# VHH binders against Low molecular weight phosphotyrosine protein phosphatase 2 (primo-2), part 25

Target 1, 164 residues: Low molecular weight phosphotyrosine protein phosphatase 2 (primo-2), of Drosophila melanogaster (Fruit fly) (p82891)
Amino acid sequence: MGKRSQKSSVLMVCVGNLCRSPIAEAVMRDLVARAGLQGEWHVESAGIEDWHSGHQPDERALNVLARHNIEYNGKARVLAPEDFLEFDYIFAMDLSNLAALRRMAPKGTTAKLLILGNFGLKPDERIIEDPYYDIGEASFEEIYRQCSIACRNFLKQARLKQIM
Key: E = the ipSAE of ESMFold2; O = the ipSAE of OpenDDE; V2 = 0.75 times the mean of E and O plus 0.25 times the DockQ between their complexes.

## First folded at step 22 (VHH; framework vhh_gocatamig_d2)

Design aa4 (from l6 with G105A; at its last look DockQ between E and O 0.91; V2 from the best seeds 0.74)
Fold by ESMFold2, look of step 22:
Structure aa4 (fold): chain B 164 residues (1-164), chain A 120 residues (1-120)
Amino acid sequence: as target 1 above (164 residues)
Amino acid sequence: EVQLVESGGGLVQPGGSLTLSCAASGSTVRIYALAWYRQAPGKKRELVAGITYGGRTKYMDSVKGRFTISRDNAKNSVYLQMNSLRAEDTAVYYCAAHTWSEPHARTDYWGQGTLVTVSS
């Protein structure tokens, strides 16, 4: 974490690091940049499964980001034990992701393990559903909308020191 | 290239059971996810159930508890056990393979479908 340990740090997590977490990462990074905070915030994403390491995101995720003028060139990686000590916030997209994070967290974990959708989304929208099996791009556009609201709300709360 | 061949469709009475099978052939590359989708007349094709190489499953809400997906990785085969069938389960069922190969992101393959009719 070198220079990154001097920043607030966020890791976005889903199963494969192909669909939801790349969108969440890209949206958060874009918000940070638009707010002039890139010197203060570090953002990454990772997957629970290793199958897709090195792969680009699902084209549907890239297409949705491009339609919203967000460039993304990250590649999938698997979550590592070090992430739990190096990141301040680790965000799950759904409850099964959160359960996996809690099982994987080593003793001494300092990261806060949170549901991204708990920030600013209405209760019935707080789960950012896995779009992997969906046909078309509509669910990816919905994920973008959810991430935009959640990341903006989280950043606001973090800057006011209201994260519990 | 992956070829998918479904079998096991047919006519059953409400409350009955069927097992759908799908064998994938062609490429020797491991297939990340195998899935069953269905399409009823006038409806969009929708996921019924999916299963990854490692065994992680997903089910549509209306089939949870009634349908079970499984796969045999050695045979590249996927199965759908359908119990407590209802008229609303009537549809053409499609096997799908969701795979990946570098440098390409995702490649989907589809079977030709097998008809399941649930009627008295």
Scores: ipSAE 0.539, ipTM 0.826, lowest interface PAE 1.9, mean pLDDT 90
Fold by OpenDDE, look of step 22:
Structure aa4 (fold): chain B 164 residues (1-164), chain A 120 residues (1-120)
Amino acid sequence: as target 1 above (164 residues)
Amino acid sequence: EVQLVESGGGLVQPGGSLTLSCAASGSTVRIYALAWYRQAPGKKRELVAGITYGGRTKYMDSVKGRFTISRDNAKNSVYLQMNSLRAEDTAVYYCAAHTWSEPHARTDYWGQGTLVTVSS
């Protein structure tokens, strides 16, 4: 799916598009929907690596979203060069993701490359850590919390035209 | 199904070195990530180091600069070089394989574990 010409567009990015960025996408879409802003915002997610293209998200991510009454049916996809031109905002989950985005960005990039957790979270909580190797769902619940706060604050600031 | 067999554990003095090896067999499924975990008595199992198929690595903070994880995809093997070992590194070390298969579900496999004891 691509950006609609009249909408603001957000792309959530992590390594494999399995754990963090699907949660961020789902949370952001839910917030937009509850606010009645579906006609103004477009939200997707993608991975830096293409190894997991076509795979469903980690079951732990889906379970956490379901517990919060959020449905998600997306499949993993890899970041494309066109994304840097079509999306207004591309969010990294951590500093490694951001570095990768900056390295991958073509010369004509118009998207703002940002850390999602910089919005509304305490300084020591701004990094959304990769939970892939973790045991259990606790890390995924924390990611949901972080995304909820960050997405809410981003949406608020964006509507007030306060995003740098 | 994937079978994992660890080797290389044993008794070593503080400041010593040890290399763990793990060989995967039993499946033609590609293994996205291989990892080493450890569990000390009375503690939870925890990640020591992980490595993706493409070579991306992750380490727990306490082993950074001392341990190195590597893998040989042709041999379906993963290794953990442990230097400057400490008493607190004493644990059973487990090899893990994280796989994905149709319909694109994740499956985790574990080795039997190998004991590493660091003591004077």
Scores: ipSAE 0.838, ipTM 0.934, lowest interface PAE 0.5, mean pLDDT 94
ESMFold2 (binder alone), look of step 22: mean pLDDT 83; pTM 0.831

Design aa5 (from l6 with T28S; at its last look DockQ between E and O 0.71; V2 from the best seeds 0.77)
Fold by ESMFold2, look of step 22:
Structure aa5 (fold): chain B 164 residues (1-164), chain A 120 residues (1-120)
Amino acid sequence: as target 1 above (164 residues)
Amino acid sequence: EVQLVESGGGLVQPGGSLTLSCAASGSSVRIYALAWYRQAPGKKRELVAGITYGGRTKYMDSVKGRFTISRDNAKNSVYLQMNSLRAEDTAVYYCAAHTWSEPHGRTDYWGQGTLVTVSS
């Protein structure tokens, strides 16, 4: 019961799976599709906390995605131990997410646990901040921008490693 | 529908302390996060501190080390202990409840606000 062996797999993680990780998932999936790589890459998202399981994303996240012509129909789910064995890459949005991933990772974890913003973002932009308490949509648009840059650069880097 | 009632605002000297309280009533299913926001005249409303059902907190930078948020899940009540108050903390403070409901999704409730004035 190993990884899905015919595709590279990415799991985007934030606390609730309502705000940041749905945007990151949607952006990555859209980039994969536009590049004609949907047969090669699998993308999901999950949350560290269980409270929101089954909920639709924050409407502000959906609005930002719609403004950028990206449709998203996913629902929140909680991160499970099996994810650490079944995904190639698990992306944290911030340092507290990464710390949580490292604590949750079971013995024998094969997934690479990474900060998404380390791919292509300037040092002062690498943390994709939790927008939950923010008023309005400005921080969600910034999260979209950060995810767009990071996912594009990650995909480019990952593909260079594959062909080399 | 959730109804929020703030209390504890008032006039205080710089360096002083106040405790804000907010009780949520009218029960939604469960309240994920309770928070305090503030708004000074001519300024946008901004987060001061938030706390989730599980106790995870967030603070704006300017209040870290001076303010402490806490909640009582059984009473759906949230508290803000404000120490070392400064003139720039003067604002109307609003209690907020952040939750989720069918079919609306993310659902937010706001109190009427309580004025905190820090003046010599």
Scores: ipSAE 0.717, ipTM 0.888, lowest interface PAE 1.1, mean pLDDT 91
Fold by OpenDDE, look of step 22:
Structure aa5 (fold): chain B 164 residues (1-164), chain A 120 residues (1-120)
Amino acid sequence: as target 1 above (164 residues)
Amino acid sequence: EVQLVESGGGLVQPGGSLTLSCAASGSSVRIYALAWYRQAPGKKRELVAGITYGGRTKYMDSVKGRFTISRDNAKNSVYLQMNSLRAEDTAVYYCAAHTWSEPHGRTDYWGQGTLVTVSS
């Protein structure tokens, strides 16, 4: 879809774009919409690996979003070099994701590479763990909680121009 | 359908080492992730280590620095090198294949398990 002119843009990134980053994207979009800020913010998600390109998110992620009245129709895509130039913020879910982003970033990168959970969460809750191997939906519900808090606080700080 | 066959389990003394192997066969279904789980008596099955097709790994905290998961995509095989084994590592270890296909989505397959006993 790409960045629109004069909008701030956010890219949520995890390993496969199946579990964490789709939730983060959906939550952020919902938050922006409820605030009437659709004309000011653009939000997408992507994966570090391309194995699941074109696939829908994990069913557990969709179920959790649906329970919170959030609709999501996105498909997985892989991170592209152009994303580092087109997006203002690229959020990693954990330290491994961040390390991958930093390794992948071209020299001309203008995007800020950040950990999503650094916004508003307690220090011991800032890592959004990979739930792929977990059983049940409990981990996905926790991810929703973390994303809700983090996205809210990020948006607040961004609007106040407090993001470094 | 994917069939998984584990090998390498057995009895070992504390501080010892074992290498588990698992071979997947029987299907053309794409395997995204391979993993090792374990279940001790009276406990829930838990992830020990997982590895994606791209080689990204996840470990349970108690095995970090001691266990190493690796994958051979050409052989559809996954391995678990276990060093510095402890009594609390005693469990049945299961190989798992996490697949994806249209229109079924994700399907998980399990091996029969191999017993690892760590005892003096």
Scores: ipSAE 0.863, ipTM 0.939, lowest interface PAE 0.5, mean pLDDT 95
ESMFold2 (binder alone), look of step 22: mean pLDDT 82; pTM 0.826

Design aa6 (from l6 with G55D E102Y; at its last look DockQ between E and O 0.60; V2 from the best seeds 0.00; counts 0 for: pae E 4.8 > 2)
Fold by OpenDDE, look of step 22:
Structure aa6 (fold): chain B 164 residues (1-164), chain A 120 residues (1-120)
Amino acid sequence: as target 1 above (164 residues)
Amino acid sequence: EVQLVESGGGLVQPGGSLTLSCAASGSTVRIYALAWYRQAPGKKRELVAGITYGDRTKYMDSVKGRFTISRDNAKNSVYLQMNSLRAEDTAVYYCAAHTWSYPHGRTDYWGQGTLVTVSS
């Protein structure tokens, strides 16, 4: 689905839409809901690669979200050219994601392409690392922490119209 | 079931080069990612490099600029070119295949490992 009428729209992007971007989507939606801003914000996630289209997120991501009382029922999807026109903000989890977004962006792109971790995190912890090859859930817990801080700060700045 | 067979390990002097190869066989299961891990005595197994089907790569920090991972999907193989080898690179290197199948989900397969010794 694309941008909803009269809403600000955010798309969280990682490689496979399995680990990082689903967490970011869930966290952002939860924040929006708790603030009573569902009528003003639309949030989705997508992957750069389409290998896992239609699949559930990594179980470790779902477990971490559940431990924080966040329900998530989304399925993986691949990034589409139309997303660059329909979403106001497209967030990359790391620099390689951002580079991919910039390469993929059509000439008429209106979306702001940004690093999620640039909002509210310390300089040395702004990169949300790919946890796919990691063992255990510790890295996913850290991703949740990073997303919580970043999404909160982004939402605050966006509401104050401080996003360039 | 996916079988992985590593080759190319051995003894090399510091500053030397070595190429590891791994061939996957035995199944039609989709292999999303291929990777190299290593385990030194007394240490935990750790990722060295991974590569997705779309050739997206991840490296541990200590091997960046020295090691290069690549894959040949036609041969169902993955390679690790190791240059400027150091004593601390000494370890057993394992090939891994990270697969996906419906409805079974993700399954990880491991090779038997190949020893790389960097010593003068």
Scores: ipSAE 0.777, ipTM 0.905, lowest interface PAE 0.6, mean pLDDT 94
Fold by ESMFold2, look of step 22:
Structure aa6 (fold): chain B 164 residues (1-164), chain A 120 residues (1-120)
Amino acid sequence: as target 1 above (164 residues)
Amino acid sequence: EVQLVESGGGLVQPGGSLTLSCAASGSTVRIYALAWYRQAPGKKRELVAGITYGDRTKYMDSVKGRFTISRDNAKNSVYLQMNSLRAEDTAVYYCAAHTWSYPHGRTDYWGQGTLVTVSS
């Protein structure tokens, strides 16, 4: 089938929507904007667990994004059943996230449930690990690097209609 | 602010057990996770185990099956049960509280550390 003409939508998901998925959202949105594609792509993020709703991201995530000249003003929200019907792509950061997405997806789900790191990253780098308990910002910088590669690769593949 | 008081460290033989305790007290900020970290001389401080408000746990690989983290809200305490101790478990163990407050976001509080020595 041909290229989709409607605005494509991406939802980045991790457990709390504080660390990994805000970085992924910010990176993807920035790539879309710099390519002049903001009229064609919609990007959000969400968490599997509810108890962080309304919180700003972890300061370390915000610091890493700022160092890469990316602003982020989002707040944590919980994943809702409607997201599985409203988004074209829902990205898990790790395998436990993907398992949760599969379990939560209603019958008739139209969203593609994918591992973000499967796009352009080497096999041993494809899991974007939970940095919540890590000390310092090094793991957040690594997450930024992984997201930057993966989002760029995904966008290229999606525009060349290579996503299955 | 959150105040953390650790206890339970000491000297133990390989294969032995210890229970570390950490009592949390202080301000009304919400605690989202409690954790134990450790640091051996010349090494970086690393996570040992963490537990969230919803009782989701995480363990470093080398302690899985040997260590158990738990929380007792009635006693305002977090525990690390350490079984089958090995020489490489020797370190200063730190209790940490990971909190969140508006508008400051995430704030971490640390205990003073308690030494665990596994030898002989």
Scores: ipSAE 0.220, ipTM 0.659, lowest interface PAE 4.8, mean pLDDT 87
ESMFold2 (binder alone), look of step 22: mean pLDDT 84; pTM 0.842

## First folded at step 23 (VHH; framework vhh_gocatamig_d2)

Design bb1 (from l2 with S27L; at its last look DockQ between E and O 0.61; V2 from the best seeds 0.00; counts 0 for: pae E 7.3 > 2)
Fold by ESMFold2, look of step 23:
Structure bb1 (fold): chain B 164 residues (1-164), chain A 120 residues (1-120)
Amino acid sequence: as target 1 above (164 residues)
Amino acid sequence: EVQLVESGGGLVQPGGSLTLSCAASGLTVRIYALAWYRQAPGKKRELVAGITYSGRTKYMDSVKGRFTISRDNAKNSVYLQMNSLRAEDTAVYYCAAHTWSEPSGRTDYWGQGTLVTVSS
């Protein structure tokens, strides 16, 4: 998935690539597919930490996606230096994620490093909180809701060329 | 055969402090994310604080700045320092350990709980 393709590319990032970023990836990919834009957009996710490379997402994330008729078969991977050159947009879920992305970005980075929740969410909902320690699936359903709003808003803005 | 045993609960005046301890056996805490949860009467169990394998912490908003979670892998233990206690902090506090195992995914272990009562 190189920048020479005629697709725009999005990388969703959280710490472990098990909870938030798989949901964001799946939601964005589903949105793209339902809009008939698969030929124009490429979507992936990755983690800041290498702890879980190769693991399936948290089962709570998979359950929430399944309830919304979204199948997800991705596995966790760690963010690589090449991602900063190969992706047009790299989305952090929270401010800690964004700080980590800025530290990891090599010189010559061309990707835009953004907070996903800044797209269309109310100010008090813009941080997509880490649900790892929460009991049950309610936090994962909320993350799905936040991602749905943010991805739709982002896609609209990107297609109107309003993102610099 | 996994046991998480909490201690350090009790009765405390508002503004007081307590240290909760959780000693693990049957698992090595080094490879676990560790957390403290609490449950007040009539309420759902909620996360109080968590700490990852690498020491990164998360706190619920109402305890941030007052509570500190820490881990000691050499002593196979996790701690919760609770300062500036308020009546609203009254609850049973549970220690938990979280890890990942394939194919079953996430595995959670729970302690039996220790009661903290904040009352004049």
Scores: ipSAE 0.016, ipTM 0.465, lowest interface PAE 7.3, mean pLDDT 87
Fold by OpenDDE, look of step 23:
Structure bb1 (fold): chain B 164 residues (1-164), chain A 120 residues (1-120)
Amino acid sequence: as target 1 above (164 residues)
Amino acid sequence: EVQLVESGGGLVQPGGSLTLSCAASGLTVRIYALAWYRQAPGKKRELVAGITYSGRTKYMDSVKGRFTISRDNAKNSVYLQMNSLRAEDTAVYYCAAHTWSEPSGRTDYWGQGTLVTVSS
């Protein structure tokens, strides 16, 4: 197994692949599409925990995406060892996610493990918090905002080959 | 019938400690996460602490270092050890079970709540 040959690949990762990472994936795909870069960028998402595999995202995530005219039809999947070999960038939503990714990463991984929010967000806004336990959609709207900013800035920097 | 039975609430002085317990029963689906919420007078219900089946925890910032959530999977129970209690911790505390089953998805269950009063 190897990296996808002709595209830059991004994997958005959160705990269950229900709330944050689906939003991040959808937003990134939307940005890529609007820029006409579908041929250059591949985007997926996955969860650290194997519990919700095959399930659609949290309805609050879908509702927020829908309000912003973004359609998402993905299903949750668990992070696999092969992902560390196949993806160029693996984004964590928070420090806990990042720590998990680092623990899980095989020795031969070439993927860059990064915090998504480090791109373009203010220091105090760089953590995309887990909204699973929250009541209502407000936190999901905030996640959308964070992802929108972060993904946009990441894409810009990546295209300029400024990602280290 | 699904039941979440809470216990351990009461009156305590500032700086004191309490342990809340919650036992979930009657569930036919797997519990992904158990959690404690609280609602103070005039405020919205908010997460205090959550724990997944794998033991992954989440805390609200104001209770970090003071509160500890733990789970007994065999008993479908969740506990909240509350140390160094403050007046602002006064609230009704609710136990919650967040379940998931394919293909039905997520269902949330709630306890009736237990009052925690921190006062001198």
Scores: ipSAE 0.704, ipTM 0.864, lowest interface PAE 0.7, mean pLDDT 94
ESMFold2 (binder alone), look of step 23: mean pLDDT 82; pTM 0.827

Design bb2 (from l2 with T107Y; at its last look DockQ between E and O 0.71; V2 from the best seeds 0.59)
Fold by ESMFold2, look of step 23:
Structure bb2 (fold): chain B 164 residues (1-164), chain A 120 residues (1-120)
Amino acid sequence: as target 1 above (164 residues)
Amino acid sequence: EVQLVESGGGLVQPGGSLTLSCAASGSTVRIYALAWYRQAPGKKRELVAGITYSGRTKYMDSVKGRFTISRDNAKNSVYLQMNSLRAEDTAVYYCAAHTWSEPSGRYDYWGQGTLVTVSS
């Protein structure tokens, strides 16, 4: 609606924008709201693939968010070239996501392309794995846990101006 | 609605090979992902391999390097080439189609399964 100004901005990215990045978006937005920082932070998510544009998230993602009292009404969208100039931080969930982001980034990209799990998670948990083919919700709850730790750690570091 | 028919299962010696095939029919809607899952007696159904419309693959660790998934988008068919088979690969193998349906969201179709037995 209006021109985005002075806000820090975060884009959460996975392949389809159905499973991982909606959870990461919802968690980050909830943390921002609970800290009273809604006027200072803008959060979105997007997918590398266009196949799912307009789809609601996987119901397992929505169920996990609901269990943690987070409502989510977003729909999948595909990553656009403008996102690399408009967002301060673009978070990949895994290494293949990061490789795709680097290939898609246009000349003049100003966004920092980062692995979300590098913030506060133990080395063997830093990859937020694609749960698409999994049966049931256990991996979605684990993704919620990983995102909660990572987003909280990132927000703390960003507010102390320690993001490298 | 999508219907899945698997074929190619059977009895094979350790070290042998099989090719599983699955044809999807019915709906004209494109299928995002096709996959093979397996279930051995007393165990949970688990992913073996998946492949998206664009050809991106995922394999369980124990089959990587031995199994190859492929798909033919024109025929809506998915294949699993299984090489260097081991006794632990004995299971019923299920073809799955992972789709999206408005308004209910993600929807999965399953075949009836094809038995693979690896024994001496």
Scores: ipSAE 0.580, ipTM 0.839, lowest interface PAE 1.8, mean pLDDT 90
Fold by OpenDDE, look of step 23:
Structure bb2 (fold): chain B 164 residues (1-164), chain A 120 residues (1-120)
Amino acid sequence: as target 1 above (164 residues)
Amino acid sequence: EVQLVESGGGLVQPGGSLTLSCAASGSTVRIYALAWYRQAPGKKRELVAGITYSGRTKYMDSVKGRFTISRDNAKNSVYLQMNSLRAEDTAVYYCAAHTWSEPSGRYDYWGQGTLVTVSS
């Protein structure tokens, strides 16, 4: 399978595709839309584990997105081998995700496997922590903040062809 | 519905060890993750350790290297091995089951809690 399109493609990845990666996807899409770049960027998200496929994101994620006037209608899906061929950038939320991606990546993958938080965030804020076990929405608000900063900076750098 | 029964709590000296057990019953096929939480007096409930169906684990920073969460799928049980216990580990420990089913989505079940007291 070849690239999905001539667009630059980004895949946001977390464990279950319920909490972090949906937020990242939604934020990135929103940024792309606001910049009028829908024709140039394709954004999706996926999970490492196949348990919640077909399920909407955690309601806390949706609530946080809604508070920031971002709509998201995606459903969880599991990462597929083809994703490593179809996407230009595959973003992990944390080091565990990245390690998983590296293990899963087929030989010859052309996708850049990166940590999302490495873009624009302070060193101690670069890990987007899994909020699955947390109580309340505070962690999700923080994830939104992190994703907003990271996605904005990534998009800026990518457009300037400054991505390593 | 999922029922959770906790055991293993008690009084232990600093530096000591304790193993908590939690047995899940009911609709256990829908349990995505099992976890241990704790709540100390005057503090909020917090995650201690979690384990997914695939065995992926998460720990709070203060227990890393000391606590180990494990799961026995055959027994539908989750365990928390607590070593090198500290006074600050004193809390009520709760077992939790995080479930998912279509179309209902996520639902969390909680045990009644077991008291762990670390004191000389």
Scores: ipSAE 0.512, ipTM 0.784, lowest interface PAE 1.0, mean pLDDT 93
ESMFold2 (binder alone), look of step 23: mean pLDDT 79; pTM 0.800

Design bb3 (from l2 with T57I; at its last look DockQ between E and O 0.72; V2 from the best seeds 0.65)
Fold by OpenDDE, look of step 23:
Structure bb3 (fold): chain B 164 residues (1-164), chain A 120 residues (1-120)
Amino acid sequence: as target 1 above (164 residues)
Amino acid sequence: EVQLVESGGGLVQPGGSLTLSCAASGSTVRIYALAWYRQAPGKKRELVAGITYSGRIKYMDSVKGRFTISRDNAKNSVYLQMNSLRAEDTAVYYCAAHTWSEPSGRTDYWGQGTLVTVSS
């Protein structure tokens, strides 16, 4: 059970893998693609809860991605113990996610558990809030903005080997 | 389809308390989350509190420490204990059931709403 190939691997994690983490995954993949780094980076997403497994993301997430010319065809999956061994970086969207990841992480994990929003965002904007209960797409647009900034900065820092 | 029956709204003085109740009934569709929303005059509907089947809870910031959402899974009911009520809490409160079914996915159901008026 080793890491996936020679690529750097990133796993975006939220509660249900329907709203935030799919956006984060899609944005990160888009950035990687635009930079011609598909051979160097592997990106996935997963949910902490198993309730929504097999389902496509929230329609609002897809709509926002589409408006920004990003296509996403992923389905929700639950976080697995193996992910903690296979991925270099596992990103939480908020502190609750991070806490869950820390609880779930096996003793032998080598993954860096991080908050995505810590990269490039202002202190008061670092939490990517759960939009599940929100009405409309505005919160999803904000999530896209946050992910765009965070993923860009992360990728930049990672390439410079500045991630601790 | 899920039917939602709300109760507990009314007139209360500032600093007072109310308990809202909502009972969900109908089909055997899986309810992932129950929630309370509110809509004040001239404002958009907003989440007040939500609780998932697993017990994960979310509050809007302005009600934290004052409102408590709870759920009885056996009764498919959700409750909102509202303490230290303020004038700005005046709104129509709506119960919502957020459901999940494969392969159709998410369907949201709404109650008719109950008016909460906080006034001296």
Scores: ipSAE 0.575, ipTM 0.816, lowest interface PAE 0.8, mean pLDDT 93
Fold by ESMFold2, look of step 23:
Structure bb3 (fold): chain B 164 residues (1-164), chain A 120 residues (1-120)
Amino acid sequence: as target 1 above (164 residues)
Amino acid sequence: EVQLVESGGGLVQPGGSLTLSCAASGSTVRIYALAWYRQAPGKKRELVAGITYSGRIKYMDSVKGRFTISRDNAKNSVYLQMNSLRAEDTAVYYCAAHTWSEPSGRTDYWGQGTLVTVSS
């Protein structure tokens, strides 16, 4: 009988909410579910730009998730000022995303603005690069791998109350 | 359908310059991103540069400082100024439009390509 207000909340953010953040959202939600923690965690994703609001993710993202037995039914939405007050953690995929989050954060922001890849990834792969212009699915599989490692390590740290 | 027509390719000496142009036309007039890709003999097609409607730009590392992408939203046109050309820049250059359509979702259109040859 838990209220949603009792949950920890995570928002995954990239530019368009089509390629990286849907994968990160899906992976985190799947990890939460497999750990039996769905009553304790709420996960969403959003984009910095409004252009793609209402659109399904890039089919390459959906294909990679399907290959890993994860179904995703979300649609793109744009990041709103309210998100900075409602979410505990807002994750950027790259430094440009983080800079945008910092510029957009209203006064009184309570969310922790973090780089997802700082959790468990090696220094040279902590940036989850934008695959928008890439051809094929190889970069999407790499994004899945990065998200899997990062989300798992973040969840472990958060449950041990080790997040700064 | 979006139609893309490239122009400006040709033969140039090392160190020379070329300007590639691409005009987009058709039923979809709102194009999110326009880009130049290239394909050298025996290699896969790769991004050279891309630019979004709002002016967000990406370059491949090997062309930074030598190539400049620009876009004219009113004319639905994208340009690639290529300076300090090298033999490795020899390729067919393709204009691409990255946008959205129903029911397909993310939708990509390609031009037929224009050959750039850098040779002494």
Scores: ipSAE 0.685, ipTM 0.875, lowest interface PAE 1.2, mean pLDDT 90
ESMFold2 (binder alone), look of step 23: mean pLDDT 83; pTM 0.834

